# VH-VL binders against q9h9l3: the designs that were tried, part 310

Target 1, 176 residues: q9h9l3
Amino acid sequence: PRKMVAIDCEMVGTGPKGHVSSLARCSIVNYNGDVLYDEYILPPCHIVDYRTRWSGIRKQHMVNATPFKIARGQILKILTGKIVVGHAIHNDFKALQYFHPKSLTRDTSHIPPLNRKADCPENATMSLKHLTKKLLNRDIQVGKSGHSSVEDAQATMELYKLVEVEWEEHLARNPP
Below, E stands for the ipSAE of ESMFold2; O stands for the ipSAE of OpenDDE; V2 stands for 0.75 times the mean of E and O plus 0.25 times the DockQ between their complexes.

## First folded at step 17 (VH-VL)

Design ya157 (framework fv_fezakinumab; at its last look DockQ between E and O 0.84; V2 from the best seeds 0.82)
Fold by ESMFold2-Fast, scan of step 17:
Formats: structure tokens, C-alpha cells, sequence
Structure ya157 (fold): chain C 176 residues (1-176), chain A 123 residues (1-123), chain B 111 residues (1-111)
């Protein structure tokens, strides 16, 4: 069987008015929720907006952060050949400047059975916080000091496990 | 309307360096990756590397690391590829080509391509 | 040597069907990366012909089609015309090399 990991990235704002999302932290967990990777990452561009309320990133985290090129290499070594689970994962892959195979990608923001279990419209894009509360009875992203990408990655893997058998069967019949 | 216009042919001596330019127009230069691909006379296509014009992040095929440098100037929407310590077997047409940054944003396919710049290395 | 394997040449008469194969490995096509195809007419830059295995850009006639299975892909050209005489290249991404890879190219001769 092919191994599975979950990823969650924190982005800061770069570029005009801080509107471009640049990678500033990445967390990767295995199937059981154990941390495989968790590092602060220094963007190659000037940080205009730390987006601290959501990212949890502050100037002090950048002092000893891993440079983007090095962090990208480390992260890709972990992701290569694995099924990668994430929530709105296209944002993470864009921030990594990486194309993961579509057939090995699982996006919990676009799995109709998961929305169905949460009593939400099948084609709606629901937040990770909402799905986790509804299906796992767990509060994540609590407070205003920023999110934990480890917590988010762990929640994302647990959500995927709820529909894994059904969704893998669907993908086998309907390849992406 | 989207165009990539490359600099003209170059003739260089072994050991010299060459810098090829690729000027983009008709789209937002920083929203796409720029790739460089070469083709020796009568031979196939060989990927050299790519650059993200927004971040300046560059990645090169193993064969060219240490000899190639990719840069860009966002003020004039132009990408550059500089190849140093030239050898006769570096004689090739060098193409720039555009790709998207994610699957649903034109994806990793190369479109459009520049017309190519012939670099001849001979003494 | 090219990373993806194509036959060096293929030939056909007008109106016939030809197929060009592209064989990769478990680190590229076999890992699930898409295959793109490019047509290069004599003296010109390559042009995108097929993307993401089987999609045609605007302006490419439906005589051109692509498919992918396992570690291989194929380009089919039906109703062969003299203007199809060109070099054809497949392209994918290789995880081990962390980069884009091309086939060696196939020269199509229309007899």
C-alpha cells in the first residue's frame, strides 16, 4: 500500500499590499498523527504582512527559520511518492512551488462524502475548523494568537480517515 | 497576444559565457514560471531549469548546476539564462517557455515558447 | 540519453493512422504525473499539441489524441496529412530528478 501523510502550511503576506501568500511554516504528520516535519521557513521575498492572527507567525520566528530552498527540498523528500492529504491543499502546493501528482492528492475541502457527513452542501468549500467541530467534536484554531499547523495537519488526517475507504473506492472507479 | 521574444544568435569561444534574454508580453510576468529548454542541432529537447519571476527562486537540472544562472528583471518583464564555461557541445538553440504555477492555473505544460536563440560555441 | 523513450522515427501515408509511444518509469509517468505532447515543425519552436494526457488546446484538430496507461503514454494521429510531418516530443515530470523530462523525439515522415 502507498504511504499517506497530511500537510498544513502557514503563509505570510508578501508583494503589493501583502496580497501574495508565501510559505513561512510547514507541518507534516504521518497516518497516526505523529509529526514528521515542523519548521519555520524564511520566505525569499520581503514580508509585508505576518498575518499573525491566522498564521501565528511573528518576527522572532524568522530569526532562525530555514531558508525556503532548503526547507522545500526537505519537504519534497517527505511528500514524494506518498498520498498527501490537506485542506485547500492547492494553496500549500503553490506556496511550495511544487506539482504533486493529482492521483496522489487528497483535499478535504473537496470531498463530497465528508461534507455530506457534516450535513453541509456536497459541493461547498467548508473550513477545516467547521468540519473538525462538526465531525470530530474538537475545537481547533482557538483564540487570536494564530493557528497551529501541527494541530491543523493532525485534524486534516483524522477527517480524511472518516471517509478514506469510501473515497479511495470512488477514486479507483473515477480516476482524477 | 501572449508572446516571448528572445535575443538574437550568439557565437562564442570555448570557455566564454553567454546570456540569453526572453522578454514576455501580453500577460502578468510574475504569475507564471519561466523555463529554459535547449536543443542541439538535429537532437532532442533538454530541460535546463526554471525560475519563478515573482520570488526569484530558481531550480536547475543536475547536469547544469554550477554552470547556469537564471535571473529576471520584473521592471521590463524579461528573464535571462546565463551559461558559463562554454564547450562545443553546448552548441544548441535555447528556448524559453512559460508554465503555470499549479494544475488549474495552466499547469506544468509549456505554452507559449520563444522562437529560440542559437548559441554556437566554436573556435 | 533521454529520460522518456520514444521511437526515433515513424512513417505513414496520407490518410493513414500512426501512433507514437512514450515510455517512462515509476518515478514519472508511473507515479501519476501527466504527459504533454509538443509538435515541432522544421525550423520552428515546439508548439503545445496535447496537455494533461488527452486535452487539446484551441486550434488543434481532433485528428490528434493522447492517452496514458501505467508507465507509458501514446499520441495518435489519424487522417495523416503532409503538414503533419514534424518532430513530436512527449514531456512529463520526474520526481527523482525533481524536474521536467522529455522523450528523445519522434520524426514523423509523411510518405
Amino acid sequence: as target 1 above (176 residues)
Amino acid sequence: QVQLVQSGAEVKKPGASVKVSCKASGYTFTSYYMHWVRQAPGQGLEWVGWINPYTGFEFYAQKFRGRVTMTRDTSISTAYMELSRLRSDDTAVYYCARSGTYYYDSGPRFDPWGRGTLVTVSS
Amino acid sequence: QAVLTQPPSVSGAPGQRVTISCTGSSSDIGLGYDVHWYQQLPGTAPKLLIYENSNRPSGVPDRFSGSKSGTSASLAITGLQAEDEADYYCQSYDSGLEGWVFGGGTQLTVL
Scores: ipSAE 0.801, ipTM 0.909, lowest interface PAE 0.9, mean pLDDT 93
Fold by OpenDDE, look of step 18:
Structure ya157 (fold): chain C 176 residues (1-176), chain A 123 residues (1-123), chain B 111 residues (1-111)
Amino acid sequence: as target 1 above (176 residues)
Amino acid sequence: QVQLVQSGAEVKKPGASVKVSCKASGYTFTSYYMHWVRQAPGQGLEWVGWINPYTGFEFYAQKFRGRVTMTRDTSISTAYMELSRLRSDDTAVYYCARSGTYYYDSGPRFDPWGRGTLVTVSS
Amino acid sequence: QAVLTQPPSVSGAPGQRVTISCTGSSSDIGLGYDVHWYQQLPGTAPKLLIYENSNRPSGVPDRFSGSKSGTSASLAITGLQAEDEADYYCQSYDSGLEGWVFGGGTQLTVL
């Protein structure tokens, strides 16, 4: 079986009125929750909105941030060939302007067995925060200092591990 | 109706540069990636590169790095591909083609295509 | 030369079934990336024929079908018609090249 990693990205607002979501931090952890990658990333365009309340990104984090193109290369090298777990992971991949194979993607926001385990509607989109609290009895994204992408990536991996066997079997029978 | 309208045929000498345009209409220009693909006479399709009109991010096939520049003007929904230091084997029809930014929005399939722009490089 | 390998040509009589193979590697199709197919009529731009291995865009007849397995994909055309005479290209994404790749193209002749 392929190695598995979990990813979480934080975005800032760029472009007109800050409506463009640009990658500003990316965290990748392995199956055990060990951090493989955690870097602040400098968008190619001027940051209009740091979205600090949610992203946790501040201006000071951009001082020595890795340029986007360089960071993208580093991240893609890690992700290539891996089963990548994330929550609403399409946002992460979109921010990376990257396509990961569907068959190697696991989105914890769209795993019916996970929702079922959390006593949520199977086809509903639940937040990472809610699932983590419900299934792991852990509070994430607490406070006003912003999110921790490492914490979120770790939580995402832990959630997936709860349903890994069942879901992998399902996917094997129903390949995308 | 989604359309990609490309600039007219070009005739260039070796060493010169050519800039081909692709004007998009019928959809939100910045919501899709723009790709460039070329086809030499009697040959197959060759991917040149892509640009995200929203962010301006561009990525080129290794073969063309250093010679190709992709840009866009969002105000007129137009993408540009400039190829420099032209040589005879650059003679081809150059196509622009649209793709989604991710799987949920058309994914990496190319649709539609422009009608192509013939670039002829000859001494 | 092309990253994906296609037969240079295939032929069939009207009404017959033909298949066009597309062979990739462990860094593209074999890695799990989807395959798309394009039809190019003589003197025209390519047109999307099949996307994501087996899906048909609106307007594409159901006699066109696609499949993928392992490192290869296949385009099948049943009930071959004269209008099907064209070049066909498969496409995927190569992780090593970090870009999209095409097959060499297959010229389909209707006898």
Scores: ipSAE 0.887, ipTM 0.938, lowest interface PAE 0.6, mean pLDDT 95
Fold by ESMFold2, look of step 18:
Structure ya157 (fold): chain C 176 residues (1-176), chain A 123 residues (1-123), chain B 111 residues (1-111)
Amino acid sequence: as target 1 above (176 residues)
Amino acid sequence: QVQLVQSGAEVKKPGASVKVSCKASGYTFTSYYMHWVRQAPGQGLEWVGWINPYTGFEFYAQKFRGRVTMTRDTSISTAYMELSRLRSDDTAVYYCARSGTYYYDSGPRFDPWGRGTLVTVSS
Amino acid sequence: QAVLTQPPSVSGAPGQRVTISCTGSSSDIGLGYDVHWYQQLPGTAPKLLIYENSNRPSGVPDRFSGSKSGTSASLAITGLQAEDEADYYCQSYDSGLEGWVFGGGTQLTVL
């Protein structure tokens, strides 16, 4: 069987007016929620907006951050050949400048059985915070100091486990 | 109308360098990756590398590391590939090709391609 | 020595069906990476024909189709026409090489 990991990233604003999202932190956890990777990452271009209220990224985090090229290589070695779980995960892959196989990708923001367990419309896009509160009875992303990508990756893996058997069977019958 | 317009054919001697240009129009140049692919006469396609025009981040196929440099000038929407220490087996048509940055836009497919630039290396 | 293996040539009469294979390994197609196909008419640049295994871009006739299974992919052309005479290349991503890889190309001749 293929091994499974969960990923979450935090982005900062780059480009004109800081509107482009660039990778500034990445966390990866295994099936049991153990941290495999957690690094602050220095984007290859000028940071215009740290977005600290949501990202948790501050200027001091960038002082010793791993350069993007090095971090990307480290992250891709971990992801290669694995089922990767995330929430709105295609934005994470875009920030990594990498296309993970669709057949090995799981997005907790768009799993109808997961929404059903939360008594939400099956085709709605649900936030990680909302699903985690409803299904795991936990509060994440608390306060105004920014999100924790470790906390978010761990929550994402726990949510996927709630529907893993049903969803893996569905994907086997309905290959992407 | 999305277009990639490449610089003209070049004849070079062994040991020289060549710099091929690829001017993009009809789309936002910095929102897509640019790839370079070469094709020796009568041969197949060979991927050389890519550049993210927004950041300048580049990644080269291992065969070309140390001899190739990919750059861009965003003010004129132009990507460049420079190949140094040329030898006769570098004679090829060099194509630029655009790809998307994630699945929900254009994805990893190469579309469109430039018309190619013939580089001939001989004395 | 192309990473992906294609037959060097294939031929068929007008109206017939032809199939072009593309065989990779466990580090590319077999790891789940998609296959794309390009058509190269004589003296021209390649053009996208099929993407993400089986999708046709706008303007590509439905007589072109693609599929993938295991470590292999296949391009099928039905209702063969003289204008289909071209070289065909498959493409995927290889994790070991950390880059895009092409098949060696297949020359299609319409008799």
Scores: ipSAE 0.745, ipTM 0.896, lowest interface PAE 1.3, mean pLDDT 92
ESMFold2 (binder alone), look of step 18: mean pLDDT 91; pTM 0.935

Design ya158 (framework fv_fezakinumab)
Fold by ESMFold2-Fast, scan of step 17:
Structure ya158 (fold): chain C 176 residues (1-176), chain A 123 residues (1-123), chain B 111 residues (1-111)
Amino acid sequence: as target 1 above (176 residues)
Amino acid sequence: QVQLVQSGAEVKKPGASVKVSCKASGYTFTSYYMHWVRQAPGQGLEWVGWINPYTGFEFYAQKFRGRVTMTRDTSISTAYMELSRLRSDDTAVYYCARSGTYYYDSGPRFDPWGRGTLVTVSS
Amino acid sequence: QAVLTQPPSVSGAPGQRVTISCTGSSSDIGLGYDVHWYQQLPGTAPKLLIYENSNRPSGVPDRFSGSKSGTSASLAITGLQAEDEADYYCQSYDSSFEGWVFGGGTQLTVL
């Protein structure tokens, strides 16, 4: 059997008007929700917008942050050969500058059975906060001080576990 | 329209360095990765490394670490590959090639390719 | 040596079908990474022929097709023509090398 992890990344704004998303924190948890990785990451480009309300990143977190190049190497060693679960995970992979195999990727924002369990349209992209409240009866991303990527990664793994058997059977019949 | 134009052929002595350029046009330079691939005369293709023109992040094949450096100048949409401490077995055509940054963006495939720069290393 | 294994040569007569194999391992094709194919005519740069296992770029005729199964991929050329005489390279990504890898190349000779 192939091991499974969940990932959630926080991005800050770089580039013109802060419109480019650059990796500033990454959290990875195992199948049971134990933290395998959680580091603040220093982008190679100048931070224009910390996006603190959502990212929880402040200038102080950058002082001892792991440089992007080193953090990327550490993260990829953990992800390699594993099924990686995330929510809108293409954003995380783009921020990591990494191509994870499609057959080993699970995106909880695009799993129709998960939306169905939440009484949401199957083809809609629902937020992690909404699905977690509906299906796990938990409030995440509370307040305006930024999100916890550890909390988000843990919630994402628990959401996937609700549909794991059904979705893995679907993927075996319909390889990506 | 979309085009990669490389610098001309170079002849170098063993121990020297060479810097090859690849000028991009017809697309947003910072929205795609740039790869370098070499081919020794009569031999196959060998990946050297890549650079993200937006961030400047570079990653090299293990064989070339310590001898290769990839850079870019976004003001002229040009990528560079510099190879130092040249050996005779570094004689090859060096290609630049573009890839997407994720599967939705043209993916990891290499398209287009530059026409190549012949680097000859001989005493 | 090349990381992906291809036969060094293949030959066929005009109108025939030829198949070029590309064999990887559990760290590349077997891990789920896609396979791309490039055609290199004598004295020219490689040109993308097939991407993401089986897709053709605009301008590539449908007599070229690709497939992937397990740790291997194949390029099939039907209705072989003299202008198909070229070197063909498969490519994937390898997790143990942390980079892109190529096959050793296959020289196609049209008899």
Scores: ipSAE 0.782, ipTM 0.904, lowest interface PAE 1.1, mean pLDDT 92

Design ya159 (framework fv_fezakinumab)
Fold by ESMFold2-Fast, scan of step 17:
Structure ya159 (fold): chain C 176 residues (1-176), chain A 123 residues (1-123), chain B 111 residues (1-111)
Amino acid sequence: as target 1 above (176 residues)
Amino acid sequence: QVQLVQSGAEVKKPGASVKVSCKASGYTFTSYYMHWVRQAPGQGLEWVGWINPYTGFEFYAQKFRGRVTMTRDTSISTAYMELSRLRSDDTAVYYCARSGTYYYDSGPRFDPWGRGTLVTVSS
Amino acid sequence: QAVLTQPPSVSGAPGQRVTISCTGSSSDIGLGYDVHWYQQLPGTAPKLLIYENSNRPSGVPDRFSGSKSGTSASLAITGLQAEDEADYYCQSYDSSIEGWVFGGGTQLTVL
């Protein structure tokens, strides 16, 4: 059996007008929600927009942040060979500049049974905040000071566990 | 209508360096990775490394670390591969090739490929 | 040596079926990474033939098909034609290298 982890990343805006998303924090939790990794990460490009209201990232977090290349190596060592759960996880993998095997990837924004349990249209893309409130009766991403990637990764793992049996059976019948 | 146009053939002596260019057109240069792959005469394909043209992040196959450097110039949509301390067994056609940055774009497959640049290393 | 293993050559007559195998390990194909196939005509650059195990780019005839199982992949060519004479390469991603790997190539001869 493969180990399972959940990931959530925070991105800041780089490039022209801050439109490019660059990794600035990554949190990884195990199946039980214990933190395996949680670091602020220094992008190799100039930060134009901290996106603080959503990311929670401020300039002070960059002072002792792990340089991108080093952080990427650490993160990939944790993810390699594991089933990785995330919400809109393609954004996290793009920010990491990394291809994780599709067969080992679980995206809670694209699991029809999860939406069905939340009384939402099966093929709609629902936010992590909405699904967590509906299915776990928990408020996450509260306030205006930015999100906690640890909280988001923990919520994402708990959401996946609600549909794990159904979804793993589906994937066995319909390999990605 | 996407194209990769590579620089012309090079003849170098052992110990020299060579810099091959790959000019992209027909797509957003910074939205895709650029790879370098070589092929010695009569031999198979060997991956050298890649660069993200937007960030400048570069990663090389273990065999080439310390001898290869990949760069880009976004103002002219051109990627470069420089190989130093050349040996006779570096004689090969060097290709550039494009890949996506994740599965929801062009994915990790290589398409298109440049026509190749022959680098001959001889005394 | 190449990381992925292919037979060095295969041959067939026009109209026949040939298959080309590609064998990897637990760090590439066996880990779940997709396999892509490239056709290289003499004197030309490789051209994408099959991507993500079994998908064809526009312009590739349906005579070409791909499959993947366990640590291996296979390229099948049916209704073999003279124009198919070329070298064929499989490719995947390898987690231990953190990069792309190729098979050694298979020369297809149309008799």
Scores: ipSAE 0.777, ipTM 0.893, lowest interface PAE 0.9, mean pLDDT 92

Design ya16 (framework fv_fezakinumab)
Fold by ESMFold2-Fast, scan of step 17:
Structure ya16 (fold): chain C 176 residues (1-176), chain A 123 residues (1-123), chain B 111 residues (1-111)
Amino acid sequence: as target 1 above (176 residues)
Amino acid sequence: QVQLVQSGAEVKKPGASVKVSCKASGYTFTSFYMHWVRQAPGQGLEWVGWINPYTGFEFYAQKFRGRVTMTRDTSISTAYMELSRLRSDDTAVYYCARSGTYYYDSGPRFDPWGRGTLVTVSS
Amino acid sequence: QAVLTQPPSVSGAPGQRVTISCTGSSSDIGLGYDVHWYQQLPGTAPKLLIYENSNRPSGVPDRFSGSKSGTSASLAITGLQAEDEADYYCQSYDSSLEGWVFGGGTQLTVL
């Protein structure tokens, strides 16, 4: 049996017009929602747009942030060999510049049974905020001061646990 | 359309350094990773490392750490691999090869490949 | 020392089927990483032949097919032709090495 963790990353805008997403914070929680990792991360490229309304990242968070190369090593050590749960998790893995095995990846934005429980179209990509409110009766990402990646990772794990048995059985029959 | 054009053959003495170039065309240079793979005469393929041309982030196989450096120049869409303290057993064809940055954008497979640069290390 | 194990050679007659195996471990193929295959004709660079276990790039004949099960993968070539004489390499990613790994290569001879 493989251990399971959930991840959520915050990205800032780098590159031309701030259109490239670069890792600026990462939170990882275990199956029970306990925090295993939560660090601000300094991108190797100049930050053009902090995207503070959504990321919650400000210049002050960068002052003592962990350099990207070091943070990446720490994060990958936690993720390696584990089932990793996330919401639109491809964005997190791209920001980490990392390929996690598809068979060990769970994306709560692409799990049809989860959408069914939320009375949403099975093939739609629903936001984490919507699914959490509908299925867990919890408001996340409130206000205009930015999101908490810890809160998002915890919500993501709890959402996955609602469909875990059904989805793991599906994946055993239909390997990715 | 998508092409990787490598620099010409090099002959070096033991202890010298060699710098091989790989010029990309036909795609957005910063949207893909660039890998380096070598092949000694009559031997198999050996992965050396990779660089993200956008961020400059580089990662090398353990065997080459301390001797290899990968860089890029985005203004001319060119990646470089420099190998120092050359030994005769570094004689090989050195290839550059492109990969995607995630499964949804071509994934970790290598395509295309450059035609290779023969590096000969001899006295 | 190749990380993935391939037979050093295979041979067949024109029109026959040959299969080339690629054996990994729990840290690469067995962990769920995809297998890719490359064909290298004498004096040329490797060319992508099969990607993500079983997909063919445009221009690769359907005589070439790939499969993966457990810690191993295989490349099958049906209707063998003289032009198929080449070296074939499998490739995956290894989590313990944090890098791409290749098989030792298999030389295919068409008799």
Scores: ipSAE 0.783, ipTM 0.902, lowest interface PAE 1.0, mean pLDDT 92

Design ya160 (framework fv_fezakinumab)
Fold by ESMFold2-Fast, scan of step 17:
Structure ya160 (fold): chain C 176 residues (1-176), chain A 123 residues (1-123), chain B 111 residues (1-111)
Amino acid sequence: as target 1 above (176 residues)
Amino acid sequence: QVQLVQSGAEVKKPGASVKVSCKASGYTFTSYYMHWVRQAPGQGLEWVGWINPYTGFEFYAQKFRGRVTMTRDTSISTAYMELSRLRSDDTAVYYCARSGTYYYDSGPRFDPWGRGTLVTVSS
Amino acid sequence: QAVLTQPPSVSGAPGQRVTISCTGSSSDIGLGYDVHWYQQLPGTAPKLLIYENSNRPSGVPDRFSGSKSGTSASLAITGLQAEDEADYYCQSYDSSYEGWVFGGGTQLTVL
């Protein structure tokens, strides 16, 4: 059996008008929600927009942050060979500059049974906050100090567990 | 319309360095990764490494670490591969090739390829 | 030595079908990484023929098809034509090498 982890990353804006998302924090939790990794990460490009309201990243977090190249190596060692769960996870993998196998990737923003359980249209992309409130009766991403990537990763794993048996059977019949 | 144009053939002595260029046109240079692949005469394809032209992040195959350096100049949409401490078995055609940065932007496939630069290492 | 295993050569007569295998391991194809195929005509750069196991780029005839199962992939060419004579390379990503890997190449001879 293949191990499963959940990931959530915080990105800051780099590049023209801050439109490029660059990794600034990464949290990884195991199946039970225990933290395996949680570090602030220094982007290789100049930060134009900290996006603090959502990311929770401030200039002070960058002072002793792990350089991107080193953090990437640490993170990929944890992800390699595992089923990786995330919400809109393509953003996380793009920020990591990493191609995770599609067959080992689970995106809770694109699992129709999960939306169905939340009484949402199967074709809609629902926010992590909305799905967590509807299905787990928990409020995440509260306040103005930014999101906790640990909290988000934990919520994402718990959401996946609600549909895990059904979705793994679907994927076995319909490989990505 | 997407095109990769490589520098001309080089002849080097053992111990020297060679720097091959790859000039991109027809697309946004910083939105795709650039890979380097070599092929010794009569042999197969061997991946050397890649660079992200936006960030400058480079990653090399283990065999080439310590001898290869990849750089880019975004002002002229050009990527470079420099291989040092050349040996006779480095004689090969060196190709640049483009890939996407994730599955939804052309994915990890290599397309297009440059026409190749022959590097001959001999005394 | 190549990380992915291909037969060194394959041959067929015009109009026939040939299949080229590409065998990997648990660290590449077996780990779920996609397989891409390239055609290399003598004296030219490789050209993308099949991507993500079974997709064809614009301009590639439907005589070329790809498939993947377990740790292996296959390229099938039906209705062989003389212009199909070339070297064919499979490619994937390998987690142990932390990079892209190629097969050793297969020389296809028609006639």
Scores: ipSAE 0.776, ipTM 0.902, lowest interface PAE 1.2, mean pLDDT 92

Design ya161 (framework fv_fezakinumab)
Fold by ESMFold2-Fast, scan of step 17:
Structure ya161 (fold): chain C 176 residues (1-176), chain A 123 residues (1-123), chain B 111 residues (1-111)
Amino acid sequence: as target 1 above (176 residues)
Amino acid sequence: QVQLVQSGAEVKKPGASVKVSCKASGYTFTSYYMHWVRQAPGQGLEWVGWINPYTGFEFYAQKFRGRVTMTRDTSISTAYMELSRLRSDDTAVYYCARSGTYYYDSGPRFDPWGRGTLVTVSS
Amino acid sequence: QAVLTQPPSVSGAPGQRVTISCTGSSSDIGLGYDVHWYQQLPGTAPKLLIYENSNRPSGVPDRFSGSKSGTSASLAITGLQAEDEADYYCQSYDSSLEDWVFGGGTQLTVL
């Protein structure tokens, strides 16, 4: 079968009033939660808003950060041909300006059986924090110093593993 | 009504540059990618590249790298494609076309297309 | 050269069925990227006909249908009409090139 990885990205604000989300960190883990990639990434545009409370990104992280175009190339080499798991993963792909095939994409914010296990409406978009607490009994994104994209990627993979058999069977019968 | 209106036909000499414009209306210009596709007379469609009007990020097909530049002006919802060092085999109709930025909006399909701009390169 | 392979021409009589193939590789259609189809009437810009393998935009008759399997896709036109005479292009995304790629186009002649 195809290898599976999970991804989570952190974005900072660039452009007018910092409203553009630009990639500033990316973490990728394998099926077992081992880190394959974790780098701070320097956006090509001036950072207006670090969004530190959520992103965990500070000015010091940019000093030795990998330039966006180089980081993008490295990340795409890891993702290409693999099943990629993420939560609201379209935001990550948009930040990477990358088109991953739908048939190899697993978005834990859009898996009805996962919501069902969490006693949530099947068509609702639930946060990663909520699903992780409900289904894995773990608190992530805790504190005021920002989120860990490694922690988020690991939690996302573990959430997917809860429904993997059921969901892969569903996708085989109902290709996207 | 979503529309892409392109600039008029151009006639250029070999070695010159041409800049084609594509003015968008009827939608949020920065919420979609803009692509450029060309078609030589009697030939098929050839993808040139795309630009993200929101960020300014651009990506070009390898064949055109070093000769093509894509830009945009968000204040007038207009995208531009400039092709330099023109050769006779650059003679083509150049189309702009809109795509979604990820699978959950309008997807990566090209819709709508501009009506095209004929660029003729001849001595 | 075109990255995706289409037959250069296909023909049929009114009321008949025609099928246009589109063959890719393991880096595009075979990797799971969707296939879109465009219709180009003489002297006009291409128009989206089928998107994401099998979906029709508003206004496209159900006589047009798409399918995808392995490294290939097909456009089927049933109940062929004179106004269907056009060039048809398939399109996908190629991960190795990081390019949107087109088939060479198929000219449909209604006899």
Scores: ipSAE 0.675, ipTM 0.873, lowest interface PAE 1.4, mean pLDDT 91

